# Designs tried in a protein design chat: VHH binders against Protein DOG1-like 4 (DOGL4). Part 16

Target 1, 232 residues: Protein DOG1-like 4 (DOGL4), of Arabidopsis thaliana (Mouse-ear cress) (q84jc2)
Amino acid sequence: MSKMRNLVEEKFLEFYESWVIQLELYLHQLLIAHNNNTMSETELRHLISKLTTHHKAYYTAKWAAIREDVLAFFGSVWLNPLENACSWLTGWKPSMVFRMVDRLRKSRVVLVEAQVKKLEELRVKTKFDEQKIEREMERYQVAMADRKMVELARLGCHVGGESVMVVEAAVRGLSMGLEKMVKAADCVRLKTLKGILDILTPPQCVEFLAAAATFQVQLRRWGNRRHYVTHS
Below, E stands for the ipSAE of ESMFold2; O stands for the ipSAE of OpenDDE; V2 stands for 0.75 times the mean of E and O plus 0.25 times the DockQ between their complexes.

## First folded at step 8 (VHH; framework vhh_6qgx_2)

Design u05 (from r03 with T102D; at its last look DockQ between E and O 0.01; V2 from the best seeds 0.00; counts 0 for: pae O 14.8 > 2, placed apart)
Fold by ESMFold2, look of step 8:
Structure u05 (fold): chain B 232 residues (1-232), chain A 124 residues (1-124)
Amino acid sequence: as target 1 above (232 residues)
Amino acid sequence: QVQLVESGGGLVQAGGSLRLSCAASGFTFSSYAMAWFRRAPGKEREFVAAISGSGGSTFYTDSVKGRFTISRDHAKNTVSLQMNSLRPEDTAVYYCAARTWDSGSYFDSEYDYWGQGTRVTVSA
């Protein structure tokens, strides 16, 4: 089990490192489109579609890996400590992207009232979906705090073959519940992203996607810089 | 003192192959991601390929995918670029670069150390 968990982590690390470089390539294209206005509307839609497909590819790979070992995604080896500390159920918190939308509204971008109304409706729906997941996670955490589970985990650390079988069953049960919640959170993430891109115009989508990719890349750089300094 | 020394450039006909090598010294080789960039005449330097510090993760720009292979040899402290099915459009000076992180980057500004480059010319 331990070797299987390690192999899942190593495989996903390799995927994620490549996925980030591709994201950086798309970020470069987004910044060109945002700053220079050199792309036609058709080209902007194509670029937006590539970013959408890229994010969906991340979740496709993640869901395959979670099926093998969901616990690998809590405290992921491919993320630095800052990235891990910012995670909500193994990823970005869906409602936090609206802070990026709010920043865009305060900048040089003007949203029409119909867009503002739709974005506020989506924000409310997103927070509602988050709260549903948080309540379900709370029920799961209470079940995990059950004294029987704590006792079995302690016994499994100290005794033998029967204890190993009981611990294995408990770990399987934990994994199944966590898989469900992580996938539910990921579906909210994808629905929120698609909802924002459907409401915004193509130039506005480029600005949003550039901001999101910039944040993700900078969070990774900032966390790695601090990690490096701590060990130097 | 970090040094990167490229070799293996030259003149080759379209459809041919070349293998570029980059010898690295002065740092813990396995801790640094390595990449190849190229600059064609009259153009800006562009990303070609990257490989992670461990060697487990590779990435290629679309125009070379399937034709070029990046690899590293930890015993020799070298990174290589096997270039197959070469086209005249691949003509450029190729640069080896090292990043102080074990993950690669598309952006050349993320690489701290650079070789002097090796010229590759692909004739029709």
Scores: ipSAE 0.577, ipTM 0.861, lowest interface PAE 1.7, mean pLDDT 83
Fold by OpenDDE, look of step 8:
Structure u05 (fold): chain B 232 residues (1-232), chain A 124 residues (1-124)
Amino acid sequence: as target 1 above (232 residues)
Amino acid sequence: QVQLVESGGGLVQAGGSLRLSCAASGFTFSSYAMAWFRRAPGKEREFVAAISGSGGSTFYTDSVKGRFTISRDHAKNTVSLQMNSLRPEDTAVYYCAARTWDSGSYFDSEYDYWGQGTRVTVSA
């Protein structure tokens, strides 16, 4: 069954499709840079900056959208089921990127011990922040079964009049909490990404970003093939 | 066959010291980061300290910083944990672990080989 889309979903779908296309273009550049050791450090830094700006643009758009309808992001219609299954609080799980870094290290990337230490410290901090958010989210989820929600449940599917107002108020309250959690999660994502990029050298950053972008793009492709999903 | 054998555990009074040792065999010792983990009664296993393959880098959990020192001896294929100023909360089974590559990790899932553990009990 096709999911109904609201205005926020439609707008963000359009945005995301364009954003992914641009990401693929950047991915191509990253791969070229990675495979061609002729680029200067300045050029690499510029490329990294473009990617970081691109990611920041995503979150800017996201935060604008979630202010209108945060619930849209908990059933992201712009993502296929595989992508959604891999999502944590409407995005990638921050701690996951460290596994990606580890994979890079095992393959080509030579990290100095100082970098490894900093990465591990960052990983620990990231995990801690994730857990805090998860605990808060759990609190909100449990709180959903408050008196108002229980009353709503008793009313069944035929809610009208004053009951509608109660429902709307309840949903607004829940949405505010969810928005807070999503923003918190996104902050951890951004901090984690920044932290990693601050620790890595420009060539390493390019490799990391290439790997991350590749994973994201491939995940989307795999999911689309598997589920025959077209968003356009 | 890979073996990690811990020793040096025992009963000690608060404020006392112990030195744990782990003897490694069955793999290229210098190519592995080594670590100590511990599991207190009723608690999950937690990271204590790690040392790089070369021995040039060490890191510790916050609660043991300044009190514990991890070191390794390549000639003897051993890693050690000097524990000073022991506290009752340090009571645990201490495990030696080895990780491929020369870098340590805070996470137990990143380690490939484990010892059977040695019990440390710190009395008040």
Scores: ipSAE 0.000, ipTM 0.249, lowest interface PAE 14.8, mean pLDDT 88
ESMFold2 (binder alone), look of step 8: mean pLDDT 86; pTM 0.881

Design u06 (from r03 with S31R; at its last look DockQ between E and O 0.02; V2 from the best seeds 0.00; counts 0 for: pae O 13.1 > 2, placed apart)
Fold by OpenDDE, look of step 8:
Structure u06 (fold): chain B 232 residues (1-232), chain A 124 residues (1-124)
Amino acid sequence: as target 1 above (232 residues)
Amino acid sequence: QVQLVESGGGLVQAGGSLRLSCAASGFTFSRYAMAWFRRAPGKEREFVAAISGSGGSTFYTDSVKGRFTISRDHAKNTVSLQMNSLRPEDTAVYYCAARTWTSGSYFDSEYDYWGQGTRVTVSA
């Protein structure tokens, strides 16, 4: 079924489609860099910087959009059902990337003991931060059963006048809370990514970023095959 | 308030050496990658060197490799650029920069803070 879209959804959909296309281009470059091993460290760092800038652009756009309508990101019409199913608070789960790193370690990536230690420390911190956000989210969800939300449930969608105003106020309150949670989650994502890239060497960063980008792109492709999604 | 203050610039003959220093304040120094950029007369600003937050990683533009060395002192909150075997083409205003990502970056747009620059002139 085609989902109805608001202006925020439409705008972000357009942005995201373009962003993913660019990600695929970068993925191609990352794979070339990884497979040929002919690039200098400077070149690799340049490529890494391009990717980090690209990700920063995503969050810049996201944060602008969530200020307008954070609820749009809990429907995420620009994502297919598989992508949505893998989403944690409107994005990738931060602790997931450590699984990627672990897989790299089992392959061609050789990490020194100091790197392993730092990664583990970062993993622990990331998990802690995730749990903290989850607890806060739980509190928020429980708090939704307050007077305003109960009234919302009683009135339903067909009540007009003053009741509509009450509902709108309730939704605004909820949205503000959700926005805080989403921002907090995004901060953990960015910190985690930063942390990993700070620990890894440039070649390792390239491999990691390639793996991450591959996962993202393939997830989208797999989801689209299973569920035909028309974004435009 | 974040401040980056460069020093050490001056006039030097070709083949000579200079050591630039950048004093950082107003932020947690170890959490920032530091870099040097330069702008030659009539040219755009270009990357010279960067050092990670921990100081464990450095990288350089090709033209300065083997001649320039970037380092940092966490105790003093300073980043330095040792410039050896200077060439006339190294003549530029050199800028210190800081970014919140400790891994460093090749792009000036990714740096959050900038110094006012120090002029280096290499005579033939």
Scores: ipSAE 0.000, ipTM 0.235, lowest interface PAE 13.1, mean pLDDT 88
Fold by ESMFold2, look of step 8:
Structure u06 (fold): chain B 232 residues (1-232), chain A 124 residues (1-124)
Amino acid sequence: as target 1 above (232 residues)
Amino acid sequence: QVQLVESGGGLVQAGGSLRLSCAASGFTFSRYAMAWFRRAPGKEREFVAAISGSGGSTFYTDSVKGRFTISRDHAKNTVSLQMNSLRPEDTAVYYCAARTWTSGSYFDSEYDYWGQGTRVTVSA
């Protein structure tokens, strides 16, 4: 049965629909910059800055929304099933972006030794931060299971208000923990993105951003088309 | 059959206003994002504005932001473009378009159905 949309989901769906159209506009500009090779470095830097600001705006809106309902971002109504299947803590796994950098190196982007070394350092840092978040998530699940076992034992001897208060505290703790982990993951995503853009030259940044935006847009298009076919 | 019919085009003085309408038939209106594109003489078709299937999300190209308003009426199955403070640069044939998804797109290739267009001429 279809899940009813809540107010948080409706508001973020409206934001996200507009945000994607803006991303498509920037993708068009990135493709022009890549294909024509006539844009100055100043113009490239301005376009790169607009993309960075656009991604930051996404997280600003998201962080406001998760204050109200972090669970809305697990299985989001504004994403198709394929997009949702690619989620790790409500977004792309931060280190996945390096697969895109690696693919660009094989085809179009020529990196000097200094850039390669800095990218590897960043990849290691990103992986370390991911693993730290994954360990915290595992510890959180174990702690919740242990707390639930103690609570169930208490319910065998205690009934009434104190049992309800313990359950309410556990639910509140879970929500706070999830919000913290989602924000931590998002910060890793942003730092990794900025780190890559700092290492690449402006023309290389344009190629990277174009590839990333293309993939995101195409994943959405493909997932929507596949959903249509599977429902027919 | 799916059909989009634009109306409301014409000649107007700079600084004036026009309201374009697009009557939609042959599909479930609320499941489709709607958009307006325009083609000026000698130029490629360009994005103007889009509105989501629900009507809750709108997007405008920078040159029309603050002057144009896109809206939809689910009871009448119409999408409208209120154009204020018109400039000679707004002279174009305006096209209504529908996308099979509830989210709009900047790219005209993502729209499945198109009207025949309505001409807007803005005189100095």
Scores: ipSAE 0.650, ipTM 0.884, lowest interface PAE 1.3, mean pLDDT 83
ESMFold2 (binder alone), look of step 8: mean pLDDT 87; pTM 0.889

## First folded at step 9 (VHH; framework vhh_6qgx_2)

Design v01 (from u01 with S31R T102D; at its last look DockQ between E and O 0.01; V2 from the best seeds 0.00; counts 0 for: pae O 12.9 > 2, placed apart)
Fold by ESMFold2, look of step 9:
Structure v01 (fold): chain B 232 residues (1-232), chain A 124 residues (1-124)
Amino acid sequence: as target 1 above (232 residues)
Amino acid sequence: QVQLVESGGGLVQAGGSLRLSCAASGFTFSRYAMAWFRRAPGKEREFVAAISWSGGSTFYTDSVKGRFTISRDHAKNTVSLQMNSLRPEDTAVYYCAARTWDSGSYFDSEYDYWGQGTRVTVSA
């Protein structure tokens, strides 16, 4: 039942499998830090830095892989169907992370008024950037439906210098446009994450990062168990 | 009749090497991620290393990186742990574990099948 995977998919699958196990290790450390009120601020900042570095490493690897094959990140072979279904432009939806912050506030995180104000400003900015990307994606979809682009794609079955070059240029243009939008979405994700961590205190950052890592790990577990049951 | 049987444990001097083996039977070996965990005297079981179902991805806890190598042999249905530059703190009972799909996991609760363990003692 193994599918033929291209080299980009195989390489990123190996990276991602290892990256998730490391995330689980950091989650364990976050949960210990959450439950242990005696950890120093220096120790908490170190752990937060490890998580930040780990997320940056993911995007570094992703952006290199997208340069080679952006389509691999739409319906990724390293994600189960549930994980893929929860994706917005190849990742978590930036505005939805504030629902997690709101849930933490209801149960265990107490924020001062200055933090609440800064978080609301960040939420508005994040929603604005997200909507801008969605409008760009709509423009891209309209451009792709252009009859001229469809006609050029049909010419791809012909051999000839000019015809082949025109089709190759059109296909490259489609991929480059999609790469640009995915990277823009990733930049919003990174800015939103950094913004939240800058506003929260170190103990609050630990709570937030633990919740985020737990959600990602659980989504993978639940999707894999559903898939296993389906095939058992 | 799922079985995981560890072997290769024993007594070794610090700086020495051991190779642990885990023979798997009663399930489709190539569909499982495999891992090694260990329990030192008086301590909780801890993660050591994992290898994906294909063998293409490995992960190690920090304290063993560069010293231990996990590998699998699909023809023989075995997973191995080559342990070099052993230290007294590596003294533990080592357990082989199998997880149904995906890569391994850091968490022992994610593994469906476990071996009985093999004892490794590293003398100072």
Scores: ipSAE 0.428, ipTM 0.799, lowest interface PAE 3.0, mean pLDDT 84
Fold by OpenDDE, look of step 9:
Structure v01 (fold): chain B 232 residues (1-232), chain A 124 residues (1-124)
Amino acid sequence: as target 1 above (232 residues)
Amino acid sequence: QVQLVESGGGLVQAGGSLRLSCAASGFTFSRYAMAWFRRAPGKEREFVAAISWSGGSTFYTDSVKGRFTISRDHAKNTVSLQMNSLRPEDTAVYYCAARTWDSGSYFDSEYDYWGQGTRVTVSA
């Protein structure tokens, strides 16, 4: 549907479309690597490196964008409704990836006891960090009805030069809080992902990344089919 | 200022041992994966070993597996490479490198910081 987009939305939409295309290409490589078992450790590491670099690029772009307009990411016009519904603070929920790790344990991949222990520790830490962020977010959401926001609501009924400045200041204040939360969430995402990849062997990393990428790509495909989303 | 300073290189006979050390400063050491690379005369620089930011995982090139051990000390901001059963083909300048997760690459050649290197010569 034709939704009015601001410049930040348009720019990020363009970026994200390209980024997803590249992700699909990497997914294909991951699947080949996973299924053939013919790649050397060096090759696997290289592939993992490409994926990690790709994710780095996403967050680099995201963080640049949220500095300009964090609110764009709470609407996320580049995502379909299904993707949005599954989003936690503008992205994937960190604790979710442990489900994918569990899948490894049920597959041909054997995790040694030491890995299992470390993963469990990481899971607990991740959950704790998520909860902290959620509580902080809740605090912000509850505090939204402060003087500034009340003033914003009041001014929403009247247009004036000075009023506009006050409104902008109020929105900026809110945005700064949200940006902080988003960055915190992203930090947990990155730490979690890094932690998982630190624990897993290269072949296991490839399998994990393949699973994660598959889920992301399929979620997008399913959502697009359901809602006939066009991104152009 | 970011600095990686390697030490411990030298001349050693085949079958001997050396312990390389890299002292890191100017960045948050605990956030970085650390690695050792080496460059032999006339060859390209190659990966030798890496250790994750937490120290929980280590990685080695096949030719050094079982002989080399990478470790790190968070308290001292150092990474070490214990090299045992050295061979003439291990002769190279060894470089310490650091890489963040935020930098994208975790195992490959895209490291953020590099040392000047320490020369290791293994005689036959």
Scores: ipSAE 0.000, ipTM 0.237, lowest interface PAE 12.9, mean pLDDT 88
ESMFold2 (binder alone), look of step 9: mean pLDDT 86; pTM 0.882

Design v02 (from u01 with T102D; at its last look DockQ between E and O 0.02; V2 from the best seeds 0.00; counts 0 for: pae E 9.4 > 2, placed apart)
Fold by ESMFold2, look of step 9:
Structure v02 (fold): chain B 232 residues (1-232), chain A 124 residues (1-124)
Amino acid sequence: as target 1 above (232 residues)
Amino acid sequence: QVQLVESGGGLVQAGGSLRLSCAASGFTFSSYAMAWFRRAPGKEREFVAAISWSGGSTFYTDSVKGRFTISRDHAKNTVSLQMNSLRPEDTAVYYCAARTWDSGSYFDSEYDYWGQGTRVTVSA
């Protein structure tokens, strides 16, 4: 389709590139903390706070950009095709993050029975919220396809200023609905992340955040069709 | 044939300044993110700074923030690293790198092209 970039896309691309490099730096710090068991709880909580703040900054920027152009977040120019293919409503799927927790439990993270119970309760709640959003999105798409999309297709065969105004109004209506759904999904993402970090101890949070950042960084590296280049 | 050529290295006293330059040829410079890495004696190569393809986004490792500035000149196909308030621990061979994708990366494995390096020595 069209690859023209508007101002919103250009600004968010620049923001995202900087945001990812900073995430890579934090990942480096998380991996050091993971491999070096001499860090105090205070130091770990500080690092966790940096990661939490970093994620909040992403959503702050995203929600500002979505207000202007939510469609930019469906097939984003700042993500490679693999990253875009892995997106659920413009981001990571909330229920999938529990697979990461499960994998950590099989490897190195030891959870007390009370933590396991709380995590399972959170997993159920997250899945419920996720399914509710999926049903609401489906109903929204069906309702929009009913009258407005047929009207857009009919008007797409017409030439003139009247057709442009009607198309613009229809696109604004669709964009506002999508904005609401994307924000709802983002709220589930933030609630799920906060819930996991509240249940885990600081060392466990470091393990989780390292795994999550590693996945995001590796998805980006793998999806960028690069050739390994070595120099002497 | 792709070529990255660093210049501007040398000997400098602590607290001094140097400006490194990297001239790029053999590829479309405006399509590439550029970075500087360094290798200190006995250490692995480490990330220093990166600049996006457009020049709109820059990033620095914590130890150089506020002291080093990366910039690019699309007309001359160069990337530069202004190094101020130099410290003995900044002593290293500095490498220019180019990445095919439009963003920089902390990881040296993400860069497609590398210069030969220029030596910077900071004495006490």
Scores: ipSAE 0.011, ipTM 0.499, lowest interface PAE 9.4, mean pLDDT 82
Fold by OpenDDE, look of step 9:
Structure v02 (fold): chain B 232 residues (1-232), chain A 124 residues (1-124)
Amino acid sequence: as target 1 above (232 residues)
Amino acid sequence: QVQLVESGGGLVQAGGSLRLSCAASGFTFSSYAMAWFRRAPGKEREFVAAISWSGGSTFYTDSVKGRFTISRDHAKNTVSLQMNSLRPEDTAVYYCAARTWDSGSYFDSEYDYWGQGTRVTVSA
């Protein structure tokens, strides 16, 4: 409200608010399914599919938005400070979900040895992919201060038509690079999620998704209590 | 020199149509989000529509949704506003504006360049 936002930010904010509301509804269904052992495997699979589709919708919207303004997602105004603080390259850190799985194992979820092995393999792979992206991001951030960019920054102080054009082109180039990196990170997120769901049984998937959704929703709630966030 | 020149305004009857055009020069048009604002008599300037730098996204104030269409031509460095089903409350001076780096803004203070405006009068 008081802080001016660009149109991509505003549009995505509206989307995200609606998306979160729907997530809460799904969370409710997941919790019911988890607490009620009367649902058939088919019903559970259907519920899982709804959730996965919901997540896919988020990334579809995100990717459309980042094409227009990827920088909007590095200052995500639709998130509270706590959510932003927990963000890794504009989203949740993929390796975080394994902590959730570990918690499930300590509770009522019994994983067979084969599942445990596969989850560990996936964990290692996910970590590797995260590190790869982090290295690229580091390279990118360091490169921003290269000779060319320093020169451009200097030129930018002079409001000349040609200089402005060069700076604009450079910033666009940087944005394109960031977009690629964000997409790469999102791919790791999606692959990780898919991998976990492929390893778990339908009841276990429901429990996992419920835990994940709960965490996301509660994080938002906790953050909003700590910092007043005005939502439309 | 940066220049935004609006055209296409005039007198029209309620229910009629107008097409506004803004010709941009003096800056890298393709790097700017473009927008239309309007100021009605006795009112503050308000956002009407915007189009992202790529043209891939458009934004409208609620009162004009479904009636107005913003578009841009990168080859000609122009932005247009097709206004259909015009109402008396659409009477205003319409301004073309440009914003760097992003999709635009609903706030006029966030725009870098402005045109002189073109008057649109819709009679009852």
Scores: ipSAE 0.170, ipTM 0.632, lowest interface PAE 1.9, mean pLDDT 89
ESMFold2 (binder alone), look of step 9: mean pLDDT 86; pTM 0.877

Design v03 (from u01 with S31R D112Q; at its last look DockQ between E and O 0.01; V2 from the best seeds 0.00; counts 0 for: pae O 9.0 > 2, placed apart)
Fold by OpenDDE, look of step 9:
Structure v03 (fold): chain B 232 residues (1-232), chain A 124 residues (1-124)
Amino acid sequence: as target 1 above (232 residues)
Amino acid sequence: QVQLVESGGGLVQAGGSLRLSCAASGFTFSRYAMAWFRRAPGKEREFVAAISWSGGSTFYTDSVKGRFTISRDHAKNTVSLQMNSLRPEDTAVYYCAARTWTSGSYFDSEYQYWGQGTRVTVSA
């Protein structure tokens, strides 16, 4: 909120604000499409493509930013506390989206057995991937009290010359590990999303994307109201 | 009574192949993900491979990717591990494990049923 932000944070904050606005616009279109049974498959596919492209843009920006400062994403000043609380390794938890798929099944959307089976396989795979990443994260976190970090802590009490270089090296080492994990997590996110969209029909995709976008937008709105967070 | 019985272990030269098999009984096999773990001398048990309940998804530890293949036969209630290009580092007791298919895991603590293991020794 009022804390000091670095350049990466500022740039990404600006990007994200714009990105969310566009997402809201797409959400509106998704909802219209969802409620309009007259839209052609071509039109639906086009809309889906726009959303997928939009998400790709997010990760493109994110990956560029994390190369500069991955630590910015572990503070995520562009998110409110509620959004941050719901974040898993700087983003949505991949396995969470299957809850949204389940919700589709309970709605007017009818999934055929083949789809259900494929979704279940995807869910299992996603969970495996998540657990692998989580284990690595745990390992990393436990190992943080290594020589470099101890040195960082020691040098943190002193300012000057060569010490700064050592501190920077230590931080860089830490950041590289974190970046790797974040990228891995993002890959799981993207694979999961793609997997779901490949299994669902265009109308089902629209409903799923609408649900996902709604959740994301509402989470932000709720969090902002609760904490009176203002961005930009 | 739930049983997992491993077989197929033995002594093999480096570069050789073995096929492990695990026969499952006492539970609904088709509702369980199956996995292989191994414990090398002086080391902790580690994940090797897993296969989903349907067989549609497989998972491998990095060190065995491209060399090991896990498969299952629902008609026979068996899970197999084809091990090719074996290395001395693959020497271990290999265990078959089972867990509900509603969730998968790389971690042995999340598997409900275990076999007694079969010893694989790869000589240099």
Scores: ipSAE 0.011, ipTM 0.313, lowest interface PAE 9.0, mean pLDDT 87
Fold by ESMFold2, look of step 9:
Structure v03 (fold): chain B 232 residues (1-232), chain A 124 residues (1-124)
Amino acid sequence: as target 1 above (232 residues)
Amino acid sequence: QVQLVESGGGLVQAGGSLRLSCAASGFTFSRYAMAWFRRAPGKEREFVAAISWSGGSTFYTDSVKGRFTISRDHAKNTVSLQMNSLRPEDTAVYYCAARTWTSGSYFDSEYQYWGQGTRVTVSA
C-alpha cells in the first residue's frame, strides 16, 4: 500500500529502527544485572551511563529532525498505531513516569525518607512544568482557530498569489511554535529522567530503567501484533 | 510455504573470511526485516546482526561490529552476512530469521520464520 513519506521521515525511521535495537540490547543487560544481582556498583554506574547517553542521543537526533519537519513527529511513520496513540506531545507524558517509580516502591525497592522527599519535590515540579506546556499548547490551538486564520484559509480558496503567501507565512509560524513546544516538552522529559536517576541508588536506577525499557519494547511488540485470544 | 535456506558455511582458519547467504521464498521478501543469529556448542542462540525491510538500517552486536556486514538483495530474495577477520569464538551454527514487521529486533522471540542453519567452524 502507498504511503507518503518525505526525506525527514525516511531518515528518522532508519535512525529509530537502529536506536530501538540498541535499546533492546541494553534492556537485556539491565535484566541480567537485575536478575543475577552480581554486578559491582561501578559496573552498574557504567550501564546506567550507557542508557542515559542512549536517551540523550535520541533527543539529539529528534531535535535535528524537528527543525526540518516537526509535523513528522505527530503520527510518526516509525511507530505503530498503539505507540502513536500513547504519545503526549510526541513522547511519554513526564508526570506519568512517577507511577512507574511508585510501582517499584511497592515491589522490591526500599526508599529512605530523603529519597521519598526528593521524589515528591520532583513530581510536583514536573507536574507544574507539564501543566505550563499544556497551557501553552491550548493557547496555540486557540490561535489556530482564530477568525483571522480561518479568514486566511477562505482567501486561499478564492484567490492566488498574495493569499497563498499569507497562508504559507501563517502555516510557517504555526510550525515554528510547535517546534518550540515539542522541545520544551522534551526538556521536561530529560530533566525528569535525570532527576529520578540522581535520586535513586544504582541498583534502583537499574530497576527503573529496566521497567521503562520493558514498557517501551512491549508497547512496540504488542502494537505490531494483532490482538486475539489464542485458541485453547 | 515459507522457506529460509542458509548456505556458505564451512571450515576456515582464524583471520579468514566467509560469506553466508540466506535464500527466502514463500513470502513477500521486501516487507520483512531480516536477521542472523548464531548458536555455539552448549550455548543459547544469540543475536548477530539485523537489517530493516528496506535495507536502510543495520545493527550489529558489539563482538562483530566492524568485522561482519549484513546486506540484502531484493532481486535475488537473499540476505547475506559477510564475515571478515574470523575468530575461533565465531564458531557456531548461523541461522537467518525473518520478522513479520519492517524493523529488526535483538530478541529471537520476535522472529516468525527461521532457517535450519549453516555451520561455521573457525580453526585456531
Scores: ipSAE 0.500, ipTM 0.828, lowest interface PAE 2.5, mean pLDDT 85
ESMFold2 (binder alone), look of step 9: mean pLDDT 86; pTM 0.882

